VH-VL binders against q0aze0. Designs and how they scored, part 77

Target 1, 268 residues: q0aze0
Amino acid sequence: MKIILVNNRFKENTEKKAQEIAGQLSALNVEVIIDNGLDEPYAGTVDFIMVLGGDGTMLRAARRYGQRAIPVLGVNMGTVGFLSNIEINELAEYLPLILREEYSLEARMMLEVAVFQQQSLLTRVFCLNELLLRSNSPRMLSFALEISGQKLEPYRGDGLIVSTTTGSTAYSLSAGGPIADPQLDAFIVTPVASHIINKRPLVVSPEREISLHLLEEREAIIGIDGQIKMDFGAENRVLIKRAPHPLLMVNLKAKPFFTSIDRSLQRQ

## First folded at step 25 (VH-VL)

Design TA19
Fold by ESMFold2, fold request of step 26:
Structure TA19 (fold): chain C 268 residues (1-268), chain A 123 residues (1-123), chain B 112 residues (1-112)
Amino acid sequence: as target 1 above (268 residues)
Amino acid sequence: EVQLVQSGAEVKKPGASVKVSCKASGYTFSDYAIHWVRQAPGQGLEWIGGINTYTGDTYYRRKFQGRVTMTADTSTSTVYMELSSLRSEDTAVYYCARDESYFDYLSGTFDYWGQGTLVTVSS
Amino acid sequence: DVQVTQSPSSLSASVGDRVTITCRSSQSLVYSEGSTYLSWYLHKPGKAPQLLIYDVSRRLSGVPDRFSGSGSGTDFTLTISSLQPEDFATYYCLQATHFPITFGQGTKVEIK
């Protein structure tokens, strides 16, 4: 059995903990690959992914491995997040269940993001929480939103968020979007500092295609999960769809989403 | 308007401790980690460590491990850096700087800085 | 620790000159999905450092377009296309791909 341990590049203690866990697993005849983000994603066959860290570490794991249909377990290393299932001090208790594959899976929708320059594809990336289009200058953006070919009235403001339901508690919430049940599949489209008061957040079917482009020249940036940045200008267009595969999150322990909202959001 | 305002200059004797504050305003405090950087006379910039204001995690350069403590007070949007067992070579200007964070992720990019706090260690 | 080395340590220049500063890292600064956490700062005596360029080549909003960054992997360059009176300062590169975060030793740009 082969497992990837995903950890954080800035936490020396997570590297030490990952090596400790790797030692425990090797004593159980389990091969372990440690992924701190400095090397290319492991390309070989793997049975399970453990994320040692917070929701930010899970986001990187989702982008690197989420389209490969590998079970992913969030292991919390301190601060309770929305995407962890067990605590680090519980790992030994649950490890036998992991090895026997006695767990359920919860699917979480991901975004597929394609950025174009005119008609040429520049890049395709995946996203668990949100895409952010934002101004990179003191001036507002003027941009067009199309949903399955239906062109909405132009937007004017600092930008726009296209979020999954999983991402509804992240930047979308801070920009005024609703909290969504992560078991729903949907896009949440949230304006950022809109000058047009009729532009309210939209909840959109996951079967739709969302397109964005600028209506005038401005310096803009597309952010992916708050971690990846791409320049975006008047010659660019971005197309957003539901990704081909959801993230398969391991469920070993019940995690009541609704009762945890206040605790998790008090950090705002 | 984003601002990081640091506490005033300090004069200390060897062996003492100093605690420098960095009060943030004009942005959501938990969206940015705070790092500390110093510059001794005639030297370049040196990273000391940082604190993720969302998670509470701290990151210290090894040479400061055991002498430095960073804390955050979310109710006042203030970060503190305490450096103990001061030596003459700790004489420097100490800066706080913010780093955009997203949960436990940090970019390590310092877009706004405090004005600096001179700490002088002399016998 | 990953070392970043700047060149030159100092230079003299006149208003209008093109200035080039290099930063070489002892290891690749490429992180997950190609993110490269190299940034450039300007520092004047008695003032706080100021961010100019992040992610190798991205100018911070409001930084004049005479500042540009380039490079990849281990080799990076800051260019000031036409030096202005306010640009006389010490410049630092910083890498944040590897822990711990490290600065270059600085490059002092002085009036000729």
Scores: ipSAE 0.782, ipTM 0.899, lowest interface PAE 1.1, mean pLDDT 91
Fold by ESMFold2, fold request of step 26:
Structure TA19 (fold): chain C 268 residues (1-268), chain A 123 residues (1-123), chain B 112 residues (1-112)
Amino acid sequence: as target 1 above (268 residues)
Amino acid sequence: EVQLVQSGAEVKKPGASVKVSCKASGYTFSDYAIHWVRQAPGQGLEWIGGINTYTGDTYYRRKFQGRVTMTADTSTSTVYMELSSLRSEDTAVYYCARDESYFDYLSGTFDYWGQGTLVTVSS
Amino acid sequence: DVQVTQSPSSLSASVGDRVTITCRSSQSLVYSEGSTYLSWYLHKPGKAPQLLIYDVSRRLSGVPDRFSGSGSGTDFTLTISSLQPEDFATYYCLQATHFPITFGQGTKVEIK
C-alpha cells in the first residue's frame, strides 16, 4: 500500500507528527510519501491520502490529487474543520480500518476552471471550495456572467464568487451566500459588494457552464480556494464547469455537518 | 479603515516578561492571521511568530520557542504576544502585522502593520 | 532556516534614477502550483514597514507603478523605475515559502 501524507508548510509540529506517522506506517511495510507542497505532486499509483491539518491543507490536497479518485482522509490537528473526519489522537484507533480499506466514501463536487487569454487556453486548474473574481484596485469591476450561453445583465461591484456546496461555508458565506448541504451538487454564485441591488446569490445546476469576462479594462484577480492567484484582465475569460471527478472523502467516523455550523458561524 | 493599534512602550529588567497587545479594527478579524516582527537597534527585521485567529494555531520561530506565547481574543479583536525571560538582546521595536488566512492556510504576506512598540530591557 | 540575501547592502542614487535591488534565496521559493511567496517591503525611520510587492511581481493596490518585482526560483529583483524623494528608505525582501519566515538583511537607499 502506498499512502501520501499531506501537511502544512508552516506548522513544524505537524511536520514532526507527519514524520512519526510515516515511521509507524513504514514499520507496517506501507510506502509513504510526504507532500508538504514543495515538490511536484507524486505521479505514480497511490492507494490513500491522509491530510494532516485543517481545511486549508485539505484544499491543497484536493487540487493536487482530487482528479485521481484516491480516497482522502482529513485528520484534524487542532480546531475541528468542515473537512476533517477524525482527530489525530484517534488515528491509532482507526489505522487498522484504513489499512484494511474498511471505510465508506463521500463524494464532493469540484470545479474545473479554465482561464483563457484571447482565444488560447492559459491554464486549467481544479478547485474544491470556490473561484473568486475580485478587483485589484479601488475601482469596481464591470463584468459579464453567462450561464450555459444565457447572458445575465452586467454585474458591477467588487467581484463574484462561484462556489461548490462544500465552499458554501467559506468566502461565499461571508459575501451573503447560503449555507448548502455538501451532499448536494450545485454551483453557488454569490456577488461581492454588488452595486446593483437586484443581483442575488444564485444556486445553479452542476450541469451548467459558467463564463466570466470583464466588460472594461480593470486590474482583477482570480483566486482559487483562497490560495492560488492569477491576474485577470479584459483580455481574459474564465470557464467553470463541474470537474470530471469528485473528491472522494473517507468516512470512518460520523461527522454531522449541521452540528458544526454553529462553531463556523461564531468564527465568521 | 484597517487599523492595528499596539500598546505603549515598555521598560523591563532582564528575566521579566512583557505582554504587547495588537487591537485590530476595520476588517473581519478571523480572516487574517497576526504575526509579530521585531527590529533590534542597528539590525534588520526578524520574524518572531504568528497566530492564526481562525484556528488558534500558533507558529513560533525556534529561537523563541518556550519563551513566547501568542493568544487571540476574538471578542475584542485583539492579539497578545508575551515574551518571557527577557534578555538585553530582546530590546527592540515589536510590530504586529496581518496576513490573509484561509482556514489553516497563511500566505505569509504582511499587508498592514501596527505602529510598533518599543520594549527596552536594561540592567 | 532558508536564508535570503539582498544586494547591495546600501546605495546612493539621484531622483529620477532607476534602482535595482536583488534578493537571492538559499533554496527555491517555488511552492505548490507554482506559488512563490516572495514579498518586498519599504521601511522608513520612525514608521511601520509597508508592503510593496507580493507573490514576486504582484503590486499591492495603491502602490505606485514605478515599483515592480521580478524573478523566479532563487533570484528576485525589486526595481524602482524612476526614484522619487519619498523613496528614501530601507527595503526588505521576505520569503514565506519555507518555515520559518525570513527577511533579507535590508538595502538602504539614500538620496545623493
Scores: ipSAE 0.805, ipTM 0.905, lowest interface PAE 1.0, mean pLDDT 90
Fold by OpenDDE, look of step 25:
Structure TA19 (fold): chain C 268 residues (1-268), chain A 123 residues (1-123), chain B 112 residues (1-112)
Amino acid sequence: as target 1 above (268 residues)
Amino acid sequence: EVQLVQSGAEVKKPGASVKVSCKASGYTFSDYAIHWVRQAPGQGLEWIGGINTYTGDTYYRRKFQGRVTMTADTSTSTVYMELSSLRSEDTAVYYCARDESYFDYLSGTFDYWGQGTLVTVSS
Amino acid sequence: DVQVTQSPSSLSASVGDRVTITCRSSQSLVYSEGSTYLSWYLHKPGKAPQLLIYDVSRRLSGVPDRFSGSGSGTDFTLTISSLQPEDFATYYCLQATHFPITFGQGTKVEIK
């Protein structure tokens, strides 16, 4: 068995723990690779991914490895989040189950985000939470939203969020988006500080495609999961659709989503 | 308008402790981490550590570990840095700075700074 | 710790001059998905430092376009295309790819 441990580059405790876990797993003849983001993603085949940290770390892991259909377990290091399944102090208890592959998987829809320069593809990324289009200046953006070829009225505002249901409890929520059941597949399109006060978030079928482009010569930024940033201008367009593969999140411990919302949201 | 307002100048004896506050306003407190940076006389900027206001996680430079404690009060949108066992070389202007954060992710880009707090350590 | 070295430590220039400051890191500052956490700050005595450039080349909103950043990997540059009176200050680069966060030693831009 081969396992990747994903940790946070700034959280020394996660790195230390990763090393400790690696030692323990090595003693059990499990090959371990530690990924703190400073190196390229491991290109070889792996059987399991453990994410040691919070939701941000999970998002990085999802972007790096989600397309490979590898079980991903979130191991919380004592922080608040939605994407961890067990606590670090529980890992020893569940390790036998992991090694025997006795766990359930929860499929979480991811976004496929393609950014174009005219007709040329600049980048394609998969992400678990959201794409953010935002102004790079104090001025509002004017941008076009198209859903499955249907052109909506132009948007004016600070930006727009296209989120998965998993991401509904992240930035989309702060912008006034709805909380969505993570077991539901859908796009959530949430305006950010629209000049139209009644501009409402949209819940969109995962079968549709979403296109964005600016209607003016302005500087904007595309953000992915709050970690990746790209310049976005008038000659750019972004195409968002459901990723071809979901993230396979390991479910070792029942974690009631709806009963934890209040506690988690209080910190946001 | 985003603002970070720090507490006033401090004069301390060697061996004492100092606690500097940084009150944030004009933005969602938990969406950004707060870091502390100091500048000793004639020296450059030195990162001390940071606190993730969302997760509560702290990040301290090794040389300060054991002497520095950072805390965040979400109810008042205030971050505190306490430095103990003060020595003369701790004399510096201390700055708090905002860093974009996303859950446990830190960008490390300090877009807003406090006005600075002079801490003087002298016998 | 990752060492960040600026060049030069100081320079004298006149208004209108093109000023170039370099920052070299002991290790690559490239992170996941190619992100590079290198930023530039302006610091005047008695004032708070100010962010100028982040992510190597992204200019903060409100920062004049005479400021630009470039570079990759371990070598980075801050350029002031035409120095203005208000630009005389000490400049610092900062890396946040590696723990701990570290600054360059600073570059003091003085009036010639």
Scores: ipSAE 0.871, ipTM 0.932, lowest interface PAE 0.6, mean pLDDT 94

Design TA19
Fold by OpenDDE, fold request of step 26:
Structure TA19 (fold): chain C 268 residues (1-268), chain A 123 residues (1-123), chain B 112 residues (1-112)
Amino acid sequence: as target 1 above (268 residues)
Amino acid sequence: EVQLVQSGAEVKKPGASVKVSCKASGYTFSDYAIHWVRQAPGQGLEWIGGINTYTGDTYYRRKFQGRVTMTADTSTSTVYMELSSLRSEDTAVYYCARDESYFDYLSGTFDYWGQGTLVTVSS
Amino acid sequence: DVQVTQSPSSLSASVGDRVTITCRSSQSLVYSEGSTYLSWYLHKPGKAPQLLIYDVSRRLSGVPDRFSGSGSGTDFTLTISSLQPEDFATYYCLQATHFPITFGQGTKVEIK
């Protein structure tokens, strides 16, 4: 068996714990790769991924490995979030189940985001939470939204969020989007500070495609999961669709989503 | 308008403690981490540490661990840095700075800064 | 810790001059998905530092076009195409790819 441990570069305790876990797993004849983000993703075949940290760390892991259909377990290390399944102090208890592959999986839809210059592909990324189109200045943006070939009236505002249901409790929520059941596959399209009253959040079928482009000669920024930034101008187009593979999140412990929402929101 | 307003100058004796405040306004407090940077006379900028206002996690430079404590009060949008066992070498202007954060992720880019707080340590 | 070294430590220039400051890190600053957490700051005495450039070459909104950043891996450059009177200050590069966050030692740009 081969396992990747993903940790957080700024949380030294996660690095230390990763080393400890690696030692323990090695003693059990399990191969371990530690991924702190400073190297390219491991290209070899792996059986399991453990994410040590919070939701941000999970998002990085999802972007790096989510397309490979590898079980991913979130191991919380003292933070608040929605994407961890067990606590670090519970790992020893569940380790035998992990090694025997006795666990259930929850599929979470990911986004495929493609940015174009004219008709040329600039970059393609997969992400678990959202894409954010926003102005790089205090001035509002004018941009066009197209859903499955249907052109909506132009948007005027600070930006737009296209989120998965998983991402509904992140930036989309702050912008007034709905909280979505993570067991539901859908796009959530949430305008950011729109001056148009009739521009409400949209819940869109995962079978549709979403296109965005600016209607003015200005510079904007595409944000991915709050961690990646891309320049976005008038000559660019972004195409968003459901990723061909969902993230396979490991369920070792029951975690009630709706009963924990209020608690999590009260912390913000 | 984004603003970080720090508390006033402090004069302390060696061995004492100092607590500097940084009040944030003009943005969602929990969406950004706050870092502390100092500049001693004749020296450059030095990172002390930071606090994630969303998770409560703290990040301290090793040389300050054991002497520095950072806390955040979400009700007042204020971050505090307390430095104990003060030495003459701790004499410096201390700055708080904003850093975009996303859950347990920090960008490490300081886009807004406080006006600075002079801390003088002398016998 | 990752060492960040600026060159030069100081320089004298006149208004209108092209100024180039270099920042070298002891390790690559490339992070996940190619992100590079290298930023440049301007600092004047008695004032708070100001962000100029982040992510190597991204100019902060409101920062004049004469400021530009470039580089990759371990070598980075801040360029002022035409120095203005308000640009005389000390400049710092900062890396945040590796813990702990570290600054360069600074480059003082003085009037000739």
Scores: ipSAE 0.915, ipTM 0.950, lowest interface PAE 0.5, mean pLDDT 95
Fold by ESMFold2, fold request of step 26:
Structure TA19 (fold): chain C 268 residues (1-268), chain A 123 residues (1-123), chain B 112 residues (1-112)
Amino acid sequence: as target 1 above (268 residues)
Amino acid sequence: EVQLVQSGAEVKKPGASVKVSCKASGYTFSDYAIHWVRQAPGQGLEWIGGINTYTGDTYYRRKFQGRVTMTADTSTSTVYMELSSLRSEDTAVYYCARDESYFDYLSGTFDYWGQGTLVTVSS
Amino acid sequence: DVQVTQSPSSLSASVGDRVTITCRSSQSLVYSEGSTYLSWYLHKPGKAPQLLIYDVSRRLSGVPDRFSGSGSGTDFTLTISSLQPEDFATYYCLQATHFPITFGQGTKVEIK
């Protein structure tokens, strides 16, 4: 069995901790490839992805590997998380089930984000939580939102969030968006500090296409999952669609979403 | 307005401990990690470590491991750095600085700094 | 630890001069999806350090446009296009791609 172990570059000497776990797995005849983000994503065939860390580490794993339809297990290292399934101190207990592939999978919608300059595609990235369009200056943005060709009245404010249901508990929530059941497929579109009266959050079918562009020259940034930044100006537009493949999250231990909301959100 | 306000100067004897505070205001405390950086006389800047205020995780440079403890009090938006077993070489100005975070992710960019706290270690 | 080395360690310049400072890393600073966690700070005696440039080339809001950053991989440059009296300071690069976070040794920019 071949596993990618994804870890945080800052958490407790990434190399040391990953090597300790790799040693434990090697004693069980498991081949481990460590991904701390410094090398290109492993290109070969693997059976399983294990994420050691919090939701931020899971987001990187989702962006790198989520379109490969490989099972991904979140292993919490004693921190707050919506996307972890088991705790690090339980790994030895659940490892036999992992090796026998005795677990279920939960699909989580991802975004496909395409950024253009004029009519030329600059980049295409994938996203588990959200795209954030925000001002990179003290001045507010004026921008246009289109949903499947339908132009909404222009926005003015600090920006806009386009989130998955998984991302509904992240930046979207802080900006006033609803908490969504992550088993639903939907876009959640949440304005950030809008100066336009009655710009309310929207819940949008996953079959729609969402387009954004600036209506005047301003310094803006597109943020992806709070970790990837791209400059965004009046010459750019972004198109957002449901990604071809969902993230396949491993369930070994029941983690009821609705009963955990208060505990997880109270910590934030 | 973003501010990081540190506690005042300290004079300590070798072998003692010092605890420096860094109180944050003007932003959401849990959105930013707090790092500590020092500058000894005639030296450059040296990163000591940091704390993720969302997760509570700490990150210490190896030379300080075992002597430094960083804690965060969310209710007062304050981070503390305690350095024990002080030596004369620990005489420095100690700065706190914030670093944008997203869950356990840190950018490692220090956009706002505290005013600095002089710690003097002398016999 | 990943070493970042600045050049020169000091320089003398006049107001209006173009100044360049280089920062060389012992390892690539490229992280996942091309993120490069290299930043530049200025530091004056008795003051806190100030961020100028992050992510190699992004200027912090409010920093004068005479400051610019460039580079990739292991080699990075801070440029001050026309030195002003307030720019005489020590400049540091910082890498945060690798643990632990490390600063360059500093470049002191002195009045001629």
Scores: ipSAE 0.780, ipTM 0.894, lowest interface PAE 1.1, mean pLDDT 90
Fold by OpenDDE, fold request of step 26:
Structure TA19 (fold): chain C 268 residues (1-268), chain A 123 residues (1-123), chain B 112 residues (1-112)
Amino acid sequence: as target 1 above (268 residues)
Amino acid sequence: EVQLVQSGAEVKKPGASVKVSCKASGYTFSDYAIHWVRQAPGQGLEWIGGINTYTGDTYYRRKFQGRVTMTADTSTSTVYMELSSLRSEDTAVYYCARDESYFDYLSGTFDYWGQGTLVTVSS
Amino acid sequence: DVQVTQSPSSLSASVGDRVTITCRSSQSLVYSEGSTYLSWYLHKPGKAPQLLIYDVSRRLSGVPDRFSGSGSGTDFTLTISSLQPEDFATYYCLQATHFPITFGQGTKVEIK
């Protein structure tokens, strides 16, 4: 068995714990790779991924490994969030189940985001939460939204969020988007800014394709999961689709989503 | 408009403690971490540590661990830095700075700064 | 800790001059998905530091276009194409790819 441990670069405790866990697993003849984000993703075959940290760390793990159909377990280390299944102090209890592959999986839809320069592909990324198109100046943006070839009325505002249902409790929520059941597959399109008149959040079928581009000669920023940034100008287009493979999240113990909403959002 | 407003200058004796405040406004408090940076006379900028206002996690430079405590009050959008066991070398201007955060992720880019707080440690 | 070294430590220049400041890190600053957390700050005595460039080459909104950033891996550069009177200050690079966050020692740009 081979396991990747993903930790947080700024939380030293996660690094220490990763080393400790690696030692324990090695003693059980389990091969371990530690991923702190400073190296390229491990390209070899892997049986299991443990994410040590919070939701942000999980998002990075999802972007790096989510398309490889590998079970991913969120192990919370003292933070509030939606993407961890067990606490670090529970790992010892559940480790035998992990090693015997006695767990259930929950499929979470991911986004496939492709950014183009004219007809040339600049980058393609898969992400768990959302894409954000946002102005990098105090001025509002004018941009076009197209859904499955249907052109909506132009948007004028600070930006736009295209989120999965998993991401509905993240940046989309801050922008006034709805909280969605993570067991539902759908896009959530949430306008950013108070000056957008007559624009409500949209719930869109995962079978549809979403396209965005600017309607003016200005520079904007595309953000992915609040971590990746790229310049976005008038010559760029972004296409968003459902990723061809969902993230397989490990479910070792029951964590009811709706009962956790109040606790998880209390700090915001 | 984004603003970070710090508390006033402090004069302390060696061995004492100082607590500096940084009040944030003009943005969603929990969407950004707050870091503390100081500059001693004739020296460069030195990172002390930071606090994630969403998770409550703190990140301290090893040099200051055991002496520094950072806290956040979400109700007042205020971050505090307390430095104990003060010594003359702690004399400096202390700045708070905003850093974009996303859950337990920090970018480490300081786009807005407080006006600075002079802390003088002398016998 | 990752060491960040600026060059030069100080320089004298005149208004209109092209100024180049280099920042070298002891380790690569490339992170996940190619993100590179290198930023440049301007600091004047008695004032708060100001962000100029982030993510190596992204200019903060409101920052004049005479400021530009470039580089990759371990070597980075801040360029002022035509120095203005208000640009005389101390400049710092900062890395945040590795814990702890560290500054360069600073580059003082003085009037010639």
Scores: ipSAE 0.914, ipTM 0.949, lowest interface PAE 0.5, mean pLDDT 94

